# VHH binders against Probable acid ceramidase (asah-2): the designs that were tried, part 23

Target 1, 379 residues: Probable acid ceramidase (asah-2), of Caenorhabditis elegans (q09551)
Amino acid sequence: RKVDNPDFQPNCLVGGPDIYDPAQSEKVLWFDVNLDLPPRQRFQQIAKAYKKEIHAVFDVLNYFLTIIPGVNAWELIGNMTASALDKGMIMNPYRDEVLGIAEVLDVPLGNLVFLNLFYEMSRFCTSIVAQTEDNKDLYHARNLDFGQLFVWDIAAQSWGLTEALKKVSVNINFFKNGKLLFKGSTLAGHVGVLTAMKPHKFSLSMNAKVQPDIINVAKWYMGAYENTDLQFVMYFDRWLFENCDDFQCAREKIAGVKLLTGAYFILGGANPGEGSVLVRNTTSVQFERKLFDGANDWFLLQTNYDPDKDPLFIDNRRDPGNACMNKLTRANVGMKGIFTVLSSKPNLNKTTVHTVIMSVTKGYFETFIQKCPNPCWAF
Short names: E, the ipSAE of ESMFold2; O, the ipSAE of OpenDDE; V2, 0.75 times the mean of E and O plus 0.25 times the DockQ between their complexes.

## First folded at step 9 (VHH)

Design a5 (from s27 with S53T S56D D99N E102Q; framework vhh_ozoralizumab_d1; at its last look DockQ between E and O 0.01; V2 from the best seeds 0.00; counts 0 for: pae E 18.0 > 2, unsure alone 63.2 < 65, placed apart)
Fold by ESMFold2, look of step 9:
Structure a5 (fold): chain B 379 residues (1-379), chain A 126 residues (1-126)
Amino acid sequence: as target 1 above (379 residues)
Amino acid sequence: EVQLVESGGGLVQPGGSLRLSCAASGFTFSSYSMYWVRQAPGKGLEWVSEIDTSGDYIKYPDSVKGRFTISRDNAKNTLYLQMNSLRPEDTAVYYCARNHGQWLPFGSWTEYFQHRGQGTLVTVSS
């Protein structure tokens, strides 16, 4: 079946048939990661369980990057990243955590390290923070849209990378000092978190900007920023959940961190009104949107574009998403309502890997593997 | 390169007030949450207040809440601490600090606030 031109119309499913059925969702497994273990051991269980699926991701990336004429870019990137690792440009514990995964996988180490960094820079998403009408609960949800850069599978009418990433989607309980510290959704082989929550405290999702700061990344590979406080978001996100206990702490640290490339941070908290989108460049907050701030009300929706800029015409998930949230109304904020909005096209599209829905106040964390029935946007 | 210079300390009687200032340079001040920390003679660092990049979120420990007020002026790259109703136990060297910005697996207040000034002494005594 041929994929329609991406200029077809949005479809908000609010008010239609009930599509929320967590019992029939493809299962995303939970694993425990004990942060008290030596870093090399922390992720080996996950790596063993998903070895074949992680290799499949490598195969897709290798295929894509070897069809670029004149350069085996996958091997080149792997060699460059291995050089950066040898220079100590990847800090512990992440360096040793990735080395522990490499001991299990039988893949080139540099390519594994690059994959870890690549996941940070390519997160295209719809993230939502919404306050219930009674002010007792706050929900935080996101669609992870990933894989639009790679080859289209004509037979499956889908992106090969996106389908491979669905199979490595995992949930992690992170333990420290014998107790649950925070929960996260991630991709097997990755030592960071894509979407995370410290139950009853705060939640975070990060959306990438459509134009990463490639110059800073290249400088980093060449040894710039050694012995500086400049960070990849993956390092910072995990640090945040290990070192903050409330929304204010998290917001403050997000606003102050020096980053290798800019990002959108979507932050939810445990108290009424604790919802923010912080738009970051490498050094500062460019713009902040907050729940109930005069310009915004009971929900915030963020895609991959600055709030004061129009999205690209071929990728306008913002306006349909906002319209669908308004159709839902505040009274219907909850697991079912938000799942319905995030399953509405084009916020659901062929690059959508999964939907995560969190309730900070209730401590709920669910991940749903998504499928976009045809006709569906390729993006 | 990062410089934080505290001023405004001195000798004051119990119940008095002081206003501390911190001049910042060598980094984008408006991008960092800022802190006041203090070190009493022979003691470790104690967190005194924090303020986010815009000044919208401010926290104090119970020991100073209601008596101390943190503020910032991003146009002047300056952090302030207004200290009222001072007590003898407030005697300490007060430091202006910013966060480290990196994850530290064995972190402590000292390592988290690695970028801090030389301090300004506040003595509360009859």
Scores: ipSAE 0.000, ipTM 0.142, lowest interface PAE 18.0, mean pLDDT 81
Fold by OpenDDE, look of step 9:
Structure a5 (fold): chain B 379 residues (1-379), chain A 126 residues (1-126)
Amino acid sequence: as target 1 above (379 residues)
Amino acid sequence: EVQLVESGGGLVQPGGSLRLSCAASGFTFSSYSMYWVRQAPGKGLEWVSEIDTSGDYIKYPDSVKGRFTISRDNAKNTLYLQMNSLRPEDTAVYYCARNHGQWLPFGSWTEYFQHRGQGTLVTVSS
């Protein structure tokens, strides 16, 4: 990894200059999604607004796939995915919602679905759930890291895909029956959510596992999950917020859902101590970490590795992150403090698209498009 | 060829201020994070300040935090360092620098900041 000092040490920004600027979160736009509308219409406004930027994402992906000689991999994948769609392998209303987006974008439906599926393989994220010292508040934050394999721009010193994804980062207010139901962060062109919060109820972020789930993806393409209740995590996340009103409900649903890929679910609640990480395989909970449970303390930090296993030596974001949180101390848990931690290298790296910070108890939800100044870790 | 030209150095009394400038050419300035580094007599190269491409991310070592301010004008391909409350220990040759690589295991700042100018001398003395 690229480092910012000769000693090859992570750099915790805690105690450094104030880098938290809530005004920066305003750069990420908010959109309203009315869940009472027909599914095909729900996300069309967002798609229209970001049509160019979404196309740019496609272009980057296409470019990457075109380096494979002799085949149009992009088209092939699109066709395969389209076939999967025809087999009903994407559940409604998400299928129809995606169809609506596809209509606006004038892109093959299969490619759009592939894009959505592709993010299931996001393997570099950091999530944190932390309780304040007075136990009154809980903060939940995550870095979305994605793009590590897609088009390194030497001149820009950035990943092409990461940069493209930054441009399609959006916040959404989901409405039902004329009332705000929950808030979420997503990428334009997607109907699911990556990070979400129901104010005064619960919050959620999902990290992918580092282990390749290519086999499961392949099985999906082959129709192995036809007529099943298998869900994409992003869709499930949204479903969860539509159907749960508290931490316990969310926890139970997370425990029982069938998934295409294993994942880590970071869950925050409204009550003290309601913070957990559920380690999921495709069918069950393998492990759960809870705040103030056993060796766990006032915070949980989860990257893309099982808690009982060491991360790859070239991708140790966990230990530095933990160290940085400890440096922060419980007394400084808040929007600023957590932002500082997640802005610290290597948790902040060249693949970091954005940072989301939430407080269920406070009702805060802020998304920050991230930049990692050179020298910076590539991933 | 990457060119960096520092200016603005000079003799100043303790507590005084200086503003350094760096004119950049030979590369896309706006695409790179920029640095100020300094080398005091008999000492190694020390990192002084960092600014990202947009200016949104800025970092200082504790030694200069609160006293120095880095900024950039991408339209002018210029990097600045406002130095306030100068101290004798700030005496050094100041360099505008751009990194050339990001892999720095067991390296030095001198090796890391190969792209730097000739520097400008700042002397803080009574």
Scores: ipSAE 0.000, ipTM 0.226, lowest interface PAE 12.9, mean pLDDT 88
ESMFold2 (binder alone), look of step 9: mean pLDDT 78; pTM 0.791

Design a6 (framework vhh_lunsekimig_d3; at its last look DockQ between E and O 0.01; V2 from the best seeds 0.00; counts 0 for: pae O 16.3 > 2, unsure alone 62.9 < 65, SAP .73 > .668, placed apart)
Fold by ESMFold2, look of step 9:
Structure a6 (fold): chain B 379 residues (1-379), chain A 125 residues (1-125)
Amino acid sequence: as target 1 above (379 residues)
Amino acid sequence: EVQLVESGGGVVQPGGSLRLSCAASGFTFSSYSLYWYRQAAGIERELIAEIDSGSYTKYVDSVKGRFTISRDNSENTMYLQMNSLRAEDTGLYYCARDHGEWLPFGSWTEYFQHWGQGTLVTVSS
């Protein structure tokens, strides 16, 4: 059998057939999470609805982590994470939210907490913020690329983890005091948000760095950060949507927060020019890229590499993504246009779980489960 | 100004019962998980019971079936009903409030777990 050459060329779909079908976004279900409930109860309906699918994710992680003969790393990591939880390393309300999920799933608590942390540390992504030609609207979109562990599923022609994660993709309306507070996209069993928007106010996605602060994570497991303000991004993302009402507030808080590991924050707002990529290390902003700042124009695109560094040669989603956005042009910024760019290879690849497209100004939020037809690059 | 005040300790015979109370003030009682700990002479302080803001309860195995934790949010009071007491239950009993919400830009003192002064339970004949 003839197989495609791994030295794979980009394929921008702009200018081709219309592939945007908003009805497909309805396959990712919406749940209401009432933040006025006790934390233990907030996520239980989602956990019940996705119990089998969450267990399938556990099975994939367990299989990968036990392929080394004589070692059950999944159980070991679960025990270590449970110890960290007992030391108060997972703060409320998130601690009790995870406990409530564990009750429904009947799974070891430490492994569920680890899954929540794993989702924070493994966000390999393409994020875009773009302003329409008439300056009236901002769009914010992202591909979530999540397929590490390299366990290939021959039947699916895809990564086993990626396929399992597609089945737990969920949208959430967060309510507080009887009113919609913000919307998010996440994976069932996770108490954070991966991509979120406060309608008509601001939007956020976060991309991981390819070189995480692994020593900080190890120290966290050892209890080094108990009773400090150095915490996981998932706590901050949720806090941000509960405590900020505009782009300027969000930008200021992102710039000032201390983090366990560095990240890229892609921030969109409701007013013209309100689009930024803030590149964070653990204590400060390393770089900021802004719409219309002389170096950037009507869109920003961020993957998982610092702006002043070249991407790894086998993972250059930056240059093809930028080229495809330029081919789209500013006039065609919208749900259809952005979906087409993010469905173009290699920004669409075999690790891609879903695409989220948001319009902050219009309040639109659509999540699409992605499939990358062959020939398709593995990363 | 967070305060937790335990009461109800005393001397009881083996097999007897006591009900401990924890009166709370200075915070929104209904929003927090609460705990009972005990400390016997020469032994490290031990968590024995937990009740969350939704009244879900959890116990350490050594007291399960004998002790019952409860809360009355209208009175800002948590209770520990202790039945079938044994000599090894002797110790100083503390109530505790869980850590506060994460405060990335706020005062760290609202984060810390808060403790009462303890009430002594002695099980002896």
Scores: ipSAE 0.048, ipTM 0.463, lowest interface PAE 5.4, mean pLDDT 84
Fold by OpenDDE, look of step 9:
Structure a6 (fold): chain B 379 residues (1-379), chain A 125 residues (1-125)
Amino acid sequence: as target 1 above (379 residues)
Amino acid sequence: EVQLVESGGGVVQPGGSLRLSCAASGFTFSSYSLYWYRQAAGIERELIAEIDSGSYTKYVDSVKGRFTISRDNSENTMYLQMNSLRAEDTGLYYCARDHGEWLPFGSWTEYFQHWGQGTLVTVSS
């Protein structure tokens, strides 16, 4: 049963006023990460720059966890994750990178590790890959929705965590051997990447599944994946861009990697038709959607549900998103058009942290901190 | 009721030191960021130091290296250690809480600011 959100109707902004302003993307800062540096040093600059804001994220999470009576859940979780780190359960070089950040933040290491793990579990997204009419360009975009159930601000009509995450949104130029390797969007305090692009090569966004990821994390902690090649998806994303130079390579690696949690990998390439969504469980590709394949046409939109299953009735971002893209039409695929779609409700909602729009073929990479004015879905 | 009470002000010679205190009550002290402001005669009130709930600190350039903001959550007290005082440091010093109220189950109220009455610091030869 497909049911719209009960309180609001979808509102596609296509055909309306121009809301795309490239200047707004300048609000999200760019940092350079030198991958030739020791891992502990790679992210320290970012950590220093956003130390206050990262602390604010911790505060929100800690406060939320206070709802658990009788225990200091924040401390308990920190101790648990610190133990995991000590046991070598976090892959290098990411482990050492996190250690470096911890040194700057002057916070318990376990809490920072938890933050990194937390980002793996509780995010929702809308991702789009679309081919232009002339088949010369591909655009790849994503909304990061993160913060539902984490401290609702009644006065501001927003999620506290979402707002805190907006403030730690950063762009990164990753360098290797003195040359730009790839671009990415991430959250300060995290060493993984949420969305990334290697100019003129390939782009990637990863959407979480709605499955109970906490259980998988618990299994991880209990040693279920000990001595395995299991990877966290956001760390894998970085690895992928460090080790692949084209769409096909990325696709193959995504297909073969072992993951802590299943995920949707939205992949864009430099050649016409190179757009796909790989639906992954922890061990294999369940199925793949490709541009211009079968029933698929010039775009693919992926949220946090399997394509063959209906979304939760209170979280149908898929159907409105598809409708809005269709309204846009292939002729209007571009930075402006895609931004308009992802700024349309309910793809834009109160949990939307930012919108990233990429073009592999054009080399474009823009991040926009989002706001959803009322009336707006809570999530 | 939220209360902030500054103390420790006085007259000091240039190069001298003072330690200001801000006693807080009426709220969960450890959950809020706190600030020191000062206001010189004829000048607008200015932020000079901040300490967040995680004890991260920020300073304006004019006081960096000379002033240290700290907090004792067990005593519900914030401090400002002022060293190497200068004539230009003369003014009324205020502690402030500029933070939203935390409510149970993850709810926020509007952000609001609370001020103390201030304590006078006079740096004069």
Scores: ipSAE 0.000, ipTM 0.215, lowest interface PAE 16.3, mean pLDDT 88
ESMFold2 (binder alone), look of step 9: mean pLDDT 77; pTM 0.762

## First folded at step 10 (VHH; framework vhh_ozoralizumab_d1)

Design b1 (from a1 with Y31D; at its last look DockQ between E and O 0.02; V2 from the best seeds 0.00; counts 0 for: pae E 11.3 > 2, placed apart)
Fold by OpenDDE, look of step 10:
Structure b1 (fold): chain B 379 residues (1-379), chain A 126 residues (1-126)
Amino acid sequence: as target 1 above (379 residues)
Amino acid sequence: EVQLVESGGGLVQPGGSLRLSCAASGFTFSDYSMYWVRQAPGKGLEWVSEIDSEGSYTKYPDSVKGRFTISRDNAKNTLYLQMNSLRPEDTAVYYCARDHGEWLPFGSWTEYFQHRGQGTLVTVSS
């Protein structure tokens, strides 16, 4: 890439002070979801615990979407989404799970479903999968960047939505048959997972594409995908962890699933070299990057752009991220090292909700609510 | 300018078959998903089928699933719709359409499929 953001300079924190504090991850609470319960009951505990905060998210969205005079866009979106739901555009058990949440929150169902689908429209993340020097461990991490263009607070120098989402970040232990099945990070009010790990099996994070796959969302609203096998990525992520027990299974399912929007699937396994980025369109794998394959080395970093395409000049998180990883070196791959990289600007920016760091081999799963101090990229 | 020209419509008895064709020009055909839509008398535009740019994935509403088959020949810039087991309710003007290319969350099918041909009339009647 030849064009840099002239307004801000990347700042890799590698080699600086230790900023990794595992105690900070304890601020993100863990909840248990029992998959053996009726779907409507599975997420009600989380909804109850975060009812106020979830409503705050709705308030931000409502505020933003009602700025158009004469049009209540929030209501319209709600109605349209509700209609889509009624048409079976969301399959069970996810449909009923969302219904259960709606009962607790006392919010319009359509708006809640919209919130659940919101990630499909998100565009900005950083994911990293990296192999340790001794090849014994693999670390998988991601920044969730969410909230751009939604209520910039000039005084706070923050995105209203981003700040609201920080308050609803949760971790979930998913149980089946009385046993832990997998761990995940999500947002309260959502029934899908954003980042997940089956300990000693595999890990996954998904990045949205910046490209115009959002048109498919419009088509979805219009009923184009009624009674199809199309999957929402957050729901598919759950499904994947419920139905796969290893890296290869996950890889195969990711390769074959039909999606509403294209996405980047960052996949980590338990064995050396099991790190991949699958570039997906809605129907197939366009490209796959593997650790130690071809030009790839000990790590893969994926943002929201195709590997063979340059990021937007105003959104170059890829090159600085790669540079920061290289500065880290393979020898320093670990929870601390990866956290430092993902806390570096511009990978850390004003839209960064949280950082998740996973180790499949060690069974580590830590979520950190992030804050980007000024000066900082708006997105 | 996007040009789509439908052909193959006509009168057919219930249970009959027709094959519609659409000649595309004015854009890179192979870069776009293509659609068939239809409009029955007194009704709005209805989505009938979709095919991705590579012709590897197709979608249908329940109303035509199992009866209609969309296909494409990118080398010929042509879209096809094989219609089997036609019913009177299939009577409509059928349009070949390309998506607008913009995100229109509040739009209609009519707005979404601004790029469509003049249509070809399919009449299913005894």
Scores: ipSAE 0.020, ipTM 0.330, lowest interface PAE 5.9, mean pLDDT 89
Fold by ESMFold2, look of step 10:
Structure b1 (fold): chain B 379 residues (1-379), chain A 126 residues (1-126)
Amino acid sequence: as target 1 above (379 residues)
Amino acid sequence: EVQLVESGGGLVQPGGSLRLSCAASGFTFSDYSMYWVRQAPGKGLEWVSEIDSEGSYTKYPDSVKGRFTISRDNAKNTLYLQMNSLRPEDTAVYYCARDHGEWLPFGSWTEYFQHRGQGTLVTVSS
């Protein structure tokens, strides 16, 4: 075998050496995005700064998506996405924001839009919301795991995507009317947010379902959704932070939006007990898990599987993550404790790009580029 | 203060061509995506075409694709619609519209048409 055997056991680092050292983490840069600018201009500074690194992501995807020698699948997918845009929904201001990025990168619009959609469908994660013992603070954290569904040749390529994505990790302060509106973490070249917080108001992370609604995506590509109100999740996430000022507003809007595909919305607020996981299908809430509602009352942990389904054997981050949170205990909920849990295997794995840890009440937002040297679980 | 003034409408025979113009003022034209919409007698507004702020991305519904071409001249603050191979069903009042400027996830995309001009009548008849 040329890769490590998947029989590596879970390893919870709680109780071991203190690994929390933000000064030693690879730095993720902060950029300001001014929403008062015309959409075409908003992301061009970031695109210029990461032009080489974004092209490296394109190169990895091009190699990864070449199915047959002599067939350029990357070009075909780009052309298909460009054609679908002629028939699809209006996506402004996000279309014009992506156009501005494409101009700086000198790439076909269709490939860049596909990359943005690809992030919509491939956000594999562990998300945690946890209430401190004194009820004063809620911590919200997530690992972004990316690339597990697109392995072509493990010996040559699959982990190359993860390493390229680490190099495009960026933090954004979003400004409107001259004031900080919210903070987010994303990948350069993307106009949505992956993990975000409106300080002192609410926080959100979104996990993709392992079984996306591929029929709806195919219908979008064929133009079947013309004149409909279906929404991409990543743009809706950003809209929430632009238009809601508390946990209840965000929860209500997440419950009512019509989506292209289902997702898990992990929502944290500023008041005690304001933590929810809303499991959405395309039209409604399937399940809602709330803090202090059931056996795991002070924390919620969500990966990429519905509560009534077992995770795949090779992708069980749920049970080890829950066990490690229980070993941490409520008394040790904090930046250090949560970081330790999310740096524990298999929640830390070869596809893990970064960890974000937030506190709405304290206004903390920290992004940590992760490293998982061998021996480490492949995904 | 947004003003949009359409011109170039008239009577044409089926298979003919017309070029519509829209003069824009009261806003920075080069910063906005623009639309053509139309309203046939007794019908609601229908989207006909859109163009981004730079003129590099255009979009059409199937009913007009291949026959209509949207363009813009940002130096003259003018939007155009070249209409070829006209059909009787293209008879409508044509409006120039500016992008709404806000994403409306709980509304409809047709709300982007709130900033529009007075219209120019196109009649396609033998």
Scores: ipSAE 0.000, ipTM 0.366, lowest interface PAE 11.3, mean pLDDT 81
ESMFold2 (binder alone), look of step 10: mean pLDDT 79; pTM 0.801

